# VH-VL binders against Zinc finger CCCH domain-containing protein 19 (NERD), part 2

Target 1, 84 residues: Zinc finger CCCH domain-containing protein 19 (NERD), of Arabidopsis thaliana (Mouse-ear cress) (q9siv5r801to884)
Amino acid sequence: SDETMEWASKELLDLVVHMRRGDRSFLPMLEVQTLLLAYIKRYNLRDPRRKSQVICDSRLQNLFGKSHVGHFEMLNLLDSHFLK

## First folded at step 1 (VH-VL)

Design a11 (framework fv_ifabotuzumab)
Fold by ESMFold2-Fast, scan of step 1:
Structure a11 (fold): chain C 84 residues (1-84), chain A 121 residues (1-121), chain B 107 residues (1-107)
Amino acid sequence: as target 1 above (84 residues)
Amino acid sequence: QVQLVQSGAEVKKPGASVKVSCKASGYSFTDYWMNWVRQAPGQGLEWMGDIYPNSGGTNYDEKFQGRVTMTRDTSISTAYMELSRLRSDDTAVYYCARDQYEDLWSYFDYWGQGTTVTVSS
Amino acid sequence: DIQMTQSPSFLSASVGDRVTITCRASQGISSYLAWYQQKPEKAPKRLIYAASTLQSGVPSRFSGSGSGTEFTLTISSLQPEDFATYYCQQHYSYPLTFGQGTKLEIK
């Protein structure tokens, strides 16, 4: 049924499930952004010379398709991972 | 003094690949992003991509994805841009440009002199 | 992608004139804009970054203003060496994009 349909892409759900100990329940954009920023902080992924830039590890490379993303660019790219 | 010195002019046939080098001096090579920008004759500037020399991570414009590869050799402070499957519309001057380390505020503070690449049969 | 549009594409002016070049972004880019000068057969030179910060060594007759989507480069009193093409560029997000350029011809 539609009630069991995933609300996000496989790549975004991988991040969400990782950060929420297996919980895949719906999160609005602001909360997803908060989890993403917590992930970046936890794994020290900000470029030390360009804080606006993120150096993608394997999980973020799968999510964004890029080795590096700008702060604003990555927040915009999240929108494409929400399924309507 | 900061300098970016690029390799010399290239003439290539359609379908070939070209690899342009950009040798940096006068600063810590691994602390600054390196960008590649091209300019076709009589046309404007077109951003191709960038590389962070410390990690080797890259960002490419979608127009070049699959044809462009940016690399670096930190032992000789040199960045490279390789473009494959060349077409006549790839004829351009190719520039490397250093991206200042100050977050979002300061970009492309030093440029190489440019490398002319001509693609003709 | 953020589209950058410059106006005018071509400008002819006399030495001593005040000229302004406008750059419009297709979406808000805050102040993440730079201006470059390019002389024939030379690499571009950065004049301004962060919309209004003048690069060290650039003459004070150059100034930049604006935020959001509309930006201007002003040359308060044109000199013969200002003959060049001028480009705006956004730093806000990838891919980095340039305006189409404004060719300034000094008579």
Scores: ipSAE 0.000, ipTM 0.616, lowest interface PAE 12.6, mean pLDDT 85

Design b02 (framework fv_dalutrafusp)
Fold by ESMFold2-Fast, scan of step 1:
Structure b02 (fold): chain C 84 residues (1-84), chain A 119 residues (1-119), chain B 107 residues (1-107)
Amino acid sequence: as target 1 above (84 residues)
Amino acid sequence: EVQLVQSGAEVKKPGESLKISCKASGYSFTDYWINWVRQMPGKGLEWMGRIYPGDSDTNYAGKFKDQVTISADKSISTAYLQWSSLKASDTAMYYCARGDWEYSYFDYWGQGTLVTVSS
Amino acid sequence: DIQMTQSPSSLSASVGDRVTITCRASQDISNYLNWYQQKPGKAPKLLIYAASSLQSGVPSRFSGSGSGTDFTFTISSLQPEDIATYYCQQSYSTPYTFGQGTKVEIK
């Protein structure tokens, strides 16, 4: 049968669709990073005691598989969610 | 391109106040942390604190919290490090450095401001 | 506060030699370790971030490795312009802390 591939994992698409009000069209990595940072700011997810760390809510826990994540770690984990 | 330009060398006496500057250009000043790093003569690097100019959020190393004030003026893309009363032990080179709030590494540095506090 | 210990404090090597500097964190910092080069009279320059990522424009002879508490910085073939003091720095949590530095000199 025909294979239809989304450009991203279900977890990343959940974030993208949420932030873009239903728009699931392709975004380059840099734009996804901008979107992720906007999400973190909107929901106050930066750790006030350790500002190098993000405290993952349920959506980011689903995306990254971790309760806490640093920015560079986020970029490394995020790359695995892009599908060719 | 991206530049951080610091104010010139200062020679002061104990008890005097001082405010040194770090002027940013070539990027969005409000979107990056500015860090201050001290280097005493012949010694290594010591992080003092940082400011996020977009909202003036600050963090200090405990040793420096009550010794200095870090501030920024968005209208002229300039960060400041200030002492109300200098001590001889404040004699050092002071660097400002840009930190990505997401990455927390220092990719661009100012040239340094030498502060000498004579007895 | 997280303490960073560098070794050696100084080393002398010949042009073309492989130079290795190590850095140890007092607690697990994952890969949040950066390496800086400081030439005499100059501001520090970022060489490596996130333990092993080479900063744009930095020569490929510089590399970093390690995770957790033990990290290594390597210059694969020492050049005269590499004479400098090298510092590791943890960016895992504030206050950010630096190693004491390693002075690299030519024999």
Scores: ipSAE 0.000, ipTM 0.612, lowest interface PAE 15.2, mean pLDDT 87

Design b03 (framework fv_dalutrafusp)
Fold by ESMFold2-Fast, scan of step 1:
Structure b03 (fold): chain C 84 residues (1-84), chain A 120 residues (1-120), chain B 107 residues (1-107)
Amino acid sequence: as target 1 above (84 residues)
Amino acid sequence: EVQLVQSGAEVKKPGESLKISCKASGYSFTSYYINWVRQMPGKGLEWMGRIYPGDSETNYAGKFKDQVTISADKSISTAYLQWSSLKASDTAMYYCARDYEDFWSAFDIWGQGTLVTVSS
Amino acid sequence: DIQMTQSPSSLSASVGDRVTITCRASQSISSYLNWYQQKPGKAPKLLIYAASSLQSGVPSRFSGSGSGTDFTFTISSLQPEDIATYYCQQYDNLPLTFGQGTKVEIK
């Protein structure tokens, strides 16, 4: 029931809010990428057999719609979550 | 300061063994790949291979797999490139370079290079 | 192995000119392409990663574009300090491969 326009999708804002302790303010693509990489590092989501592959937890599965993603695949999928 | 420092220039004869080094500082050595790149005199860059120091995983370009050995020593944050028997065709500048991050194979930090000269 | 073909092999341009270098992959590499600058006697320096992302500290006159098999590197206004050889590199698949390089000189 909230019609407030945001700069990002619900799924991306969930990640941003989680990592920034509630801060919903706009973050450009490069900063979001940095934050996403910090999330992956913090929760040890890198596939030990494939160094460039991420095993998605529930939050990243909601964000990317996949169980595993590569780095550039993540970058491409992130773009669709930015709203003007 | 994030840096890679390579060992000094080498002058060798064909058939001799050689091991050159690349010492990392200023970052977590075990979290980034170290790549080795060859540049023959007046020629372009050739990727030789890489090592992930965290688990010693190595990957080689096919033409170099039987010519060199890449290794690393985590205790002193140093990667190595080794030849058991040098050839004149190994004369080149050798660079080490780290990946930008785990997911980017972009070489953001490079060593200064080690010139290896092999002549009879 | 993925072959990387650069064009031209060399070029001469005047200060202030727009310089364009092309890199073609023998198969699709998505956006897994980097551009490096190598000045005489120096180690290479990363300028562009992921086909179009400018490395921190690199002047905005450098840019990259493209995806799949065709990639372009541009210097919008050539400066004297830009005299160097430029290399593209794919990292979609092992072995990693470089283009043969493009030598940029001032006319």
Scores: ipSAE 0.014, ipTM 0.645, lowest interface PAE 7.3, mean pLDDT 87

Design b04 (framework fv_dalutrafusp)
Fold by ESMFold2-Fast, scan of step 1:
Order: structure tokens, then C-alpha cells, then sequence
Structure b04 (fold): chain C 84 residues (1-84), chain A 121 residues (1-121), chain B 107 residues (1-107)
């Protein structure tokens, strides 16, 4: 039987679909990182007192499982959401 | 109700400075990019650049980078497009528009009504 | 910069006709393409986003298709109020770029 698996977790696809107006097509890691950084900037999610920290809204809390996440920690956590 | 309201028409001479405005209402101004688009008389649309009001980050099309300055004032939800020295070739309709790339799937992508700038000697 | 080429530059058709406009990108832009309608003296209006998604409040006779480099915009049954210039625009990367526009007139 041929099974088609999504390329990313449901949490990452939620972010991707939101940012790409419904498009769920595959994006390489570097493009997903660019999109994630655009999301953080668009919603002003950087901690004003510690800009290396991100204050997770509901979408990013679902994605990272944390209320606060460091910039580099966030990029590392993103890798776990690529399914293949 | 999301609205972008632009300042009125301007008639200027070459060498004069000018600053036009785009006032946003009905949404969180700091959470969306504002784009500026030029349309010369009888011609098509040209993207000039954009600003993210939350941190004043800007991106410019190379053609416009040294010709105009884009800025924003968060306290009055207003974006600006500014020339230090106008040229006759700046004669055009200028539109502001909320960022289409990052718009939500259920929001209208909104444009201002346009500001006509005429530069003649 | 990504170049957007529209075809045709202008067309004339009768009310009820199917109208097709094409847009070609100089490199792959996935589905990051918008279609706008601009009537004389007015700001552009978004009709289609993400290549094929109809903007809320826009009549269903307008549709878009394509991905990568080749895109099509269709009006299934041209109406008098559809007289306008239509533009494609890529938003895959900055600088955002528009096609040169297609002027649609009724015979």
C-alpha cells in the first residue's frame, strides 16, 4: 500500500500554513527558520527586556512546549518537527 | 474595520522635501508590515519597500533604497514615505498596503486610497 | 530580483466570455502569488492569494491556478464590472515584484 506522510508535525504545519496562506508544501529547514523568525517579528514575540528570548504565544507554545524559549534553543527544537 | 487612510495630494517642485502618511486603524498596527507601492502615470505597480512598525525594520527594493526613507510612528499608528529631494520622475500615485505575505487567511489585504504626488518645475 | 511577465498586455472580450491571463516568474516561487484587480482611479483590490485561494467577498467567477513558475488567472464569465487592469505579484522574496498588468476591456 502507498502511504503519504506529512513532511512536518501538525504543530509545524499549523505555523507554515498560517504564514503561507494555506500552502502546506515542503519547505527546507533554512526556509522554515526564516518563516519562524518572520512570525516572531510579525507578532512581536521577543522579550523586550531580553531580546534573545522568545515569549511563546499559543501557536509557538504548541510547537515548542514551552512558554519561553531562547533563540538558539528554538532553532534546535524546530528540527524535531521535521518528519522526513 | 481595518482601514489605511493616506494623506492628501501634493504638488511640489524639484529639490523640495516631502513626507506622506498612511494611518492604520482597526487592527494591531505593530503586528503587520506596511508596504509602499508606486504607480507612475499610465504605468504598472512597483513595490518600493516595507516597514515592520513593531521594531522599525525596513526592506527596500534596490531601485528605491537611496531615494526614499520609510518610517513609522507606533503612537499614532502611522507609516511614512519620505523624500529629501524630489525629482520630476517621482511624479506618481503612491499606495500603502498591509503586508500580503503575512496576512491571515481570513483578513482582507488592505490598501490605502493612494496619494498623488506631482513634481513639476 | 524575481521578474514577473504577464500575457497578454491587453485583451478585449464579450460579456459572458471566459478570459485567461498568464503570469510567469523568472524562478520558482512555489504558490506565493497574488492577483489584483485595479479599476481606473482606484487602489488595487486583492482577488486571489496563494496562487489559487479566493479572497473573501470576491465573486466565484474569478480563479487562479499554477505553482512554481507558471500561473493562470481566469474569469469564467466576464461581467461589465470586470473592466479593469489585472496584476500578478510574487511575494516569495523581497523585493516583491508585479507583472506589467493586463488591461481587460469589453467589445
Amino acid sequence: as target 1 above (84 residues)
Amino acid sequence: EVQLVQSGAEVKKPGESLKISCKASGYSFTNYWINWVRQMPGKGLEWMGRIYPGDSDTNYAGKFKDQVTISADKSISTAYLQWSSLKASDTAMYYCARDFYDSSGYDFDYWGQGTLVTVSS
Amino acid sequence: DIQMTQSPSSLSASVGDRVTITCRASQSISNYLNWYQQKPGKAPKLLIYAASSLQSGVPSRFSGSGSGTDFTFTISSLQPEDIATYYCQQYYSTPYTFGQGTKVEIK
Scores: ipSAE 0.000, ipTM 0.601, lowest interface PAE 13.6, mean pLDDT 85

Design b05 (framework fv_dalutrafusp)
Fold by ESMFold2-Fast, scan of step 1:
Structure b05 (fold): chain C 84 residues (1-84), chain A 122 residues (1-122), chain B 107 residues (1-107)
Amino acid sequence: as target 1 above (84 residues)
Amino acid sequence: EVQLVQSGAEVKKPGESLKISCKASGYSFTSYWINWVRQMPGKGLEWMGRIYPADSDTNYAGKFKDQVTISADKSISTAYLQWSSLKASDTAMYYCAREEYDFWSGYSFDYWGQGTLVTVSS
Amino acid sequence: DIQMTQSPSSLSASVGDRVTITCRASQSISSYLNWYQQKPGKAPKLLIYAASSLQSGVPSRFSGSGSGTDFTFTISSLQPEDIATYYCQQSYSTPWTFGQGTKVEIK
């Protein structure tokens, strides 16, 4: 028998699948970071008073577990969502 | 009750334009992708593309990208498939289908329209 | 694009027989595979999603299995109303692609 493991957490895959129009295939960390930044720009999630901070919508709150995240904090939190 | 009701059969000549419809009811139209699937006479199913009505975002299968346009009108919960210039090779049954999603289960077409037969002949 | 290949293209079986159809993907699709039934002159109907999950209202004689690239659809005891063409569909990556279909007839 063969068991196929997903390459990422549910929360990360929800973001990636949303941004890639349904594509669930593996995406390297740098490409995921690019999609995350595009998501933040598309939905205007930068805090206008603190541009290093992101105000998390429901999808990002599920991904990061926080209502606000900083740029480097965000990139570090992504690493935990890549499965071995 | 979820329903997708498609427009009636069409008989057209090559070079004519055509727009067929798929009217949704019984659910939040803007919350689901609507897909178009072609079935040529005696052949299998071919996915043509889909639209997300909330923002009119579209995906097309490569072979259909320049052949058809998919659109939607949120005010009347209706999706459309249209050709600017029909060819005899467009003769087929066309189905619309709602795309259900669950993270663990993936995507599936849980409700289908009854189909619109398009016949293109000289 | 992910190519889906079914086998056989057609089969004839007797009422009560166990019918097996296979579907192969050109690359791994995990368990993201659906099976549809299409009766003559009708729209397709979803029978199985996520390779092995039975759609609500579908008889338990229908089942699916597999993961990765190789999938199987089974009718445990063929009934007259099961005469139809069956299609697999990968739901892993767009464009969504279908197998060519397997026509099931009663002999």
Scores: ipSAE 0.006, ipTM 0.703, lowest interface PAE 10.2, mean pLDDT 89

Design b06 (framework fv_dalutrafusp)
Fold by ESMFold2-Fast, scan of step 1:
Structure b06 (fold): chain C 84 residues (1-84), chain A 123 residues (1-123), chain B 107 residues (1-107)
Amino acid sequence: as target 1 above (84 residues)
Amino acid sequence: EVQLVQSGAEVKKPGESLKISCKASGYSFTSYWINWVRQMPGKGLEWMGRIDPSDSYTNYAGKFKDQVTISADKSISTAYLQWSSLKASDTAMYYCARESTFEEYWDQLFDYWGQGTLVTVSS
Amino acid sequence: DIQMTQSPSSLSASVGDRVTITCRASQSISTYLNWYQQKPGKAPKLLIYAASSLQSGVPSRFSGSGSGTDFTFTISSLQPEDIATYYCQQSYSTPLTFGQGTKVEIK
C-alpha cells in the first residue's frame, strides 16, 4: 500500500512529535534519550519511592509496554523503536 | 564559574509594565531549567514558575499564571519575568534560580541563585 | 498544592548549641525535600537535597533526615556565620512549595 517509511516506530514518533511541536525529522539515539528524560521531568513521572524508576503515563506505556520502567531498562527498550 | 546575574532594582507605579532579566554564564544555558521565586518584604519564598530555555516550555504556579509571563532568549543566555500591569502587591524581591536536569541529576534542586531584583510598586 | 509547615518560626541559640528545625508536608513527598539557607540581604543557598544529601562544599555540621511527611534539619554545633533563615522545599510535584522559614539568631 501507500505507506510512508519512518525512522522510528509509531510510538516513538508520537513522543517526538509531541515534544518537538510537530517535527518528525530524524533524531540520533542520544538526542532521543535527552528528549525522553525531558518528557519525564515535565510530567513528573519519576517514582518518588524508587528514584531509578519511572511511572509510565499512557504515552510511555504505549512506548515501553509497561506501567513502570527502570532507568537502564528504559534506555534498552528505546533501542528497539529505531527502524532505519 | 556558574553565575546568574539579575537586572537592577526597579521603582514603578501601579499599571506600568515591567520586564526583569536573569543572565546566565559559565554553563550550557539550554541544559538547565530556570525558576523564578518571589519574596515579599518580610515574608518567605514563593515559587512562581519555571522555563526550559531549550524550547521555552513553561510551568507556572496557578496563583501566578495570569499575573506574569516567563520567557527566555537562548541566543544571549537570558531568562525574563514580565508583568503587563503592575500592582502594589507585586512589591517584592524576585530571584531566578537554576534547576538541574534529569540527564545530570535526578533531583529537582536549585543549585545556583541570582542575587535578586527588588521591585517596588507604589503610587 | 502541597503545603509545607516549619517549626519553629524563629529561635535564638548560643554558639556551639545543637539546633533542630522540623518541616511537615501536607501529603507524602517521599524524600523529595531540599533545605536552603538565606543570610540577611543575600540570595538563598542550597544546603541539603533529597532530604539527607549534603551539597558539595557545605559544612558537615549541617544534616537532614526524614521521609514521607516529617523532616528534620540539624546544625550540630551552631556557628556565628549560621545566623540566617532556613527554608524547606518540596520538589515532589509542581507547584514547588516552600515552608514559611525558620529564623535562626545567635544570642
Scores: ipSAE 0.014, ipTM 0.654, lowest interface PAE 8.0, mean pLDDT 87

Design b07 (framework fv_dalutrafusp)
Fold by ESMFold2-Fast, scan of step 1:
Structure b07 (fold): chain C 84 residues (1-84), chain A 124 residues (1-124), chain B 107 residues (1-107)
Amino acid sequence: as target 1 above (84 residues)
Amino acid sequence: EVQLVQSGAEVKKPGESLKISCKASGYSFTDYWINWVRQMPGKGLEWMGRIDPSDSYTNYAGKFKDQVTISADKSISTAYLQWSSLKASDTAMYYCARDTYYDFWSGEDAFDIWGQGTLVTVSS
Amino acid sequence: DIQMTQSPSSLSASVGDRVTITCRASQSISSYLNWYQQKPGKAPKLLIYAASSLQSGVPSRFSGSGSGTDFTFTISSLQPEDIATYYCQQSYSAPLTFGQGTKVEIK
């Protein structure tokens, strides 16, 4: 076929490419969760007033559409970004 | 054994100061937030605020921000709730409770261990 | 502040009955909901966290379900020792807020 489709949304690919130094190869959900975890720790995005909640920077606001996101909420929102 | 032990019952007059304690044992005190919950006689539960003992960072419910002070002394694994001037309306049972262990992916803030409660009675 | 509304305020049931309590949040709280049991003169005890997770040591007859704004707590077969007041609590955002409580009594 002459048509191809990305495995993830533009917003999720932005995170993956950033964390993997340009590599956009497919990652299953568990590996994407690991990258998201590393991103949150690297940029210190944990809410100090509510440790189970993340204060979204520009990249995560673009990914989740929210200024704040909790652990379970992140998993639900992340699932919607997988296209295959 | 993991437990929170609170100071004994208090009988006070309006205008008096008071500081009640919540002593933790059986776990790493600085790894868990401590919450304070009020229960007025015959009423339900009200969250007052919490403290992170690792840096003494506090977070209050708005209605309690100017009424009480929450503090902690990590050297003796003890959290405190303090009033500078008690009112009759402060008559209540006060509970301390720790949050469940915070893991990076944990989304649950639940109160898994509770103190036995401190009854504070304020009357003329 | 997020308002938590429980239904019913009280109920009477027989030993062995299925008991259901509901809790509604004024806005979406995802799955950040806990259920506590309080017996007269005692501190509350955590039964369910994260809407549906059973706390260790709690009997399996207790369960929770729901997400977003509507949540349910169930006792599949009421026992005499279950007579207590039950509270839901949202932990999504400070200030943390409790429902008004549901008193469960035996007939």
Scores: ipSAE 0.019, ipTM 0.635, lowest interface PAE 6.6, mean pLDDT 87

Design b08 (framework fv_dalutrafusp)
Fold by ESMFold2-Fast, scan of step 1:
Structure b08 (fold): chain C 84 residues (1-84), chain A 118 residues (1-118), chain B 107 residues (1-107)
Amino acid sequence: as target 1 above (84 residues)
Amino acid sequence: EVQLVQSGAEVKKPGESLKISCKASGYSFTSYWINWVRQMPGKGLEWMGRIDPSDSYTNYAGKFKDQVTISADKSISTAYLQWSSLKASDTAMYYCAKDFYEGPFDYWGQGTLVTVSS
Amino acid sequence: DIQMTQSPSSLSASVGDRVTITCRASQDISNYLNWYQQKPGKAPKLLIYAASNLETGVPSRFSGSGSGTDFTFTISSLQPEDIATYYCQQYDNLPYTFGQGTKVEIK
């Protein structure tokens, strides 16, 4: 297609490309959420004292702008990264 | 599909012990809290407490802290609610419910009716 | 503990009517409020989460609004299958607390 802009922010695309081995094609919100949860599990980012809280590594800090986020909060923050 | 299946109805006498179960399927059991909710006959819903099945960390509502024990066995994806000594005032329907990241209770068990009478 | 108060405790309306239920928190809970439907003899079912978000598979006639301490749940056109008790629940702080419930009946 002749789309002149990405479907997501640079920060979200970085996560998507990393998890999908270079594939940057569009993912709807539900699939992005599934991918984000897989990332959190893979890198053991759940707070040991509070499993519903995430301790953001560099990639997630770049995505969310915070060092710590609640799971519900992160879903709201994801919405701002969808450009279309 | 996501399901929470609870154990069957119980009829007990005051002073007896009881352990009821909530078996989860269709999702990653250790990824979400299991909550327990009481509903006394003709009354509303009361949150009793919750467990994180990944490490068995629990939180209780103050009213229930010394009355029940919540536990889980992640090897069989089952959560439990236990009384060491039942009282007549424990007569109620008990529901287990999965949350979504400390937010909504998106899936509920069918309930276990516990009747305690002399 | 955060106290949740619902109004009214019960109501009776006709099919097709607009039904409104109110829920008040004893302190600011932002938008951390859910609404559940419980039909006779059944487990509760999530309808609305985070004050205004419709759960997947729930009919569009159900809606929620509000923030802070005052919240509203609306059924835009009451149907026979909507006979149930409706509960609000805060999840801002532990212990989680429910309103006392609103029983909805058809005339």
Scores: ipSAE 0.006, ipTM 0.641, lowest interface PAE 11.6, mean pLDDT 88

Design b09 (framework fv_dalutrafusp)
Fold by ESMFold2-Fast, scan of step 1:
Structure b09 (fold): chain C 84 residues (1-84), chain A 120 residues (1-120), chain B 107 residues (1-107)
Amino acid sequence: as target 1 above (84 residues)
Amino acid sequence: EVQLVQSGAEVKKPGESLKISCKASGYRFTSYWINWVRQMPGKGLEWMGRIYPGDSDTNYAGKFKDQVTISADKSISTAYLQWSSLKASDTAMYYCARELYDSSGYFDYWGQGTLVTVSS
Amino acid sequence: DIQMTQSPSSLSASVGDRVTITCRASQSISSYLNWYQQKPGKAPKLLIYAASSLQSGVPSRFSGSGSGTDFTFTISSLQPEDIATYYCQQSDSTPLTFGQGTKVEIK
């Protein structure tokens, strides 16, 4: 059989490829969390009134399915994007 | 193997300059905050400030803003804490610590500490 | 700045005892509270983050609870290796601030 399983969902790979200049190779959960948090800082996505809330841009809305996510909720939602 | 390794103990006189270091390994240095924490002899922990090495953004506690400079060299994954002119009241243990989550995080890895003694 | 006040400043307990330490913030910090353990001559170690989440590798006898301004840290059954000073820390607002610490000793 000619099957290539990706390690992550299409939406998570979009984030990883964007942050790693095209590199789509496997990253463990802590490294993916690091990239996600760097993305949030780079694009200034934290709600200034509520530090625990992230205001999702289009990429994060595709990833999380919501316009706003809580910090810890975001980390829980990330787990569902890992394929094994 | 995440590690933060700090420079060795320092014995200085008032008025001298000093720069201590915190060398990171085992993770992407540019994606985590490095925090500096002071502990005076027999006392508790005081947050001094932090740096995000990816863009050199810094935050300082008000009482330390004019006393120290925090910097980082991403080419060697090292953060620094610097005094232009030490005082006897700077005698303390200084820790660096990695902040796992940006802007509201916890310190999951700490350096071993650098003891700074300032006396005449 | 957010002031963190711990109670008690020190305590002595026997092995197997339940130990409780409290931490109060001068204003609401939601769940942005962390607990650290510091043994003599050592750097602090993270035990609890986000008020109630146990750090990986930390024994389950340690727990945290609370939100807003009032927080509790509990050791369900004190062990000899738990002799240390414990610190709470708020991470909601800069400057980040620590409580004054609670020294735990065995009687």
Scores: ipSAE 0.007, ipTM 0.641, lowest interface PAE 10.3, mean pLDDT 87

Design b10 (framework fv_dalutrafusp)
Fold by ESMFold2-Fast, scan of step 1:
Structure b10 (fold): chain C 84 residues (1-84), chain A 121 residues (1-121), chain B 107 residues (1-107)
Amino acid sequence: as target 1 above (84 residues)
Amino acid sequence: EVQLVQSGAEVKKPGESLKISCKASGYSFTTYWINWVRQMPGKGLEWMGRIDPSDSYTNYAGKFKDQVTISADKSISTAYLQWSSLKASDTAMYYCARLGYSSGWYPFDYWGQGTLVTVSS
Amino acid sequence: DIQMTQSPSSLSASVGDRVTITCRASQSISNYLNWYQQKPGKAPKLLIYAASSLQSGVPSRFSGSGSGTDFTFTISSLQPEDIATYYCQQSYSFPYTFGQGTKVEIK
């Protein structure tokens, strides 16, 4: 029988659920980007010496697979987390 | 050995304040959300709210937002549920429960033993 | 809020019987459904998560199925230690909501 399909990877859903107080309903890419940027601001994850770089905490390391990620690289990596 | 140990039973009068506790051990306290669940005598389970102990961010069910305060002290791995003024209708068993990880899913995987709160008429 | 309705509210069965409990959500919750067991005088215990996934350490006689709005919990061969109230819970959206519970007793 049919399986229930998720709209995003478990790593992206972890971020979305955290930021939206448990709500895992679908979000378009621009809204996900907005949540991600709010997360980075909330936890002060911008590198103070290189503001275009994000120092990944454990949640973002799970999401991006890296300890540091560039702003545009980060936004492009989100594409891989949206499921068909 | 993951454990959530709750404070002992309380007998109170209407109008009194109360703060009950849920002490976590056997895991990194700040890694998991703690939930509070009410069970009125002879009734089912009601989710009240939760807290992220890493930053004390809280979410409440609407009916409980103005009735209780959820807090946490990460230095002693303890979450709290507090009433400023108890009502007889607050008589219930109160459970804390961890929002766990099971293959990327978020069930309540460990529960405290419960704290019975009796508010006498 | 999403309403969860269980059926039946109570049942009595014999040791070795197959017991089935149903849970219905007022709207689709995909597979974001958990089942808990609460024995008399004890805290609830997680049995099933994601509608059909058995929690580690839980006996294989317990199983779950369903997706969307209709869910089923089954005990394939009821044991004396299974006397308890069973609750479904949706974890799809806030606030988390539970069914009213199904009390299972042995004849």
Scores: ipSAE 0.006, ipTM 0.635, lowest interface PAE 14.2, mean pLDDT 87

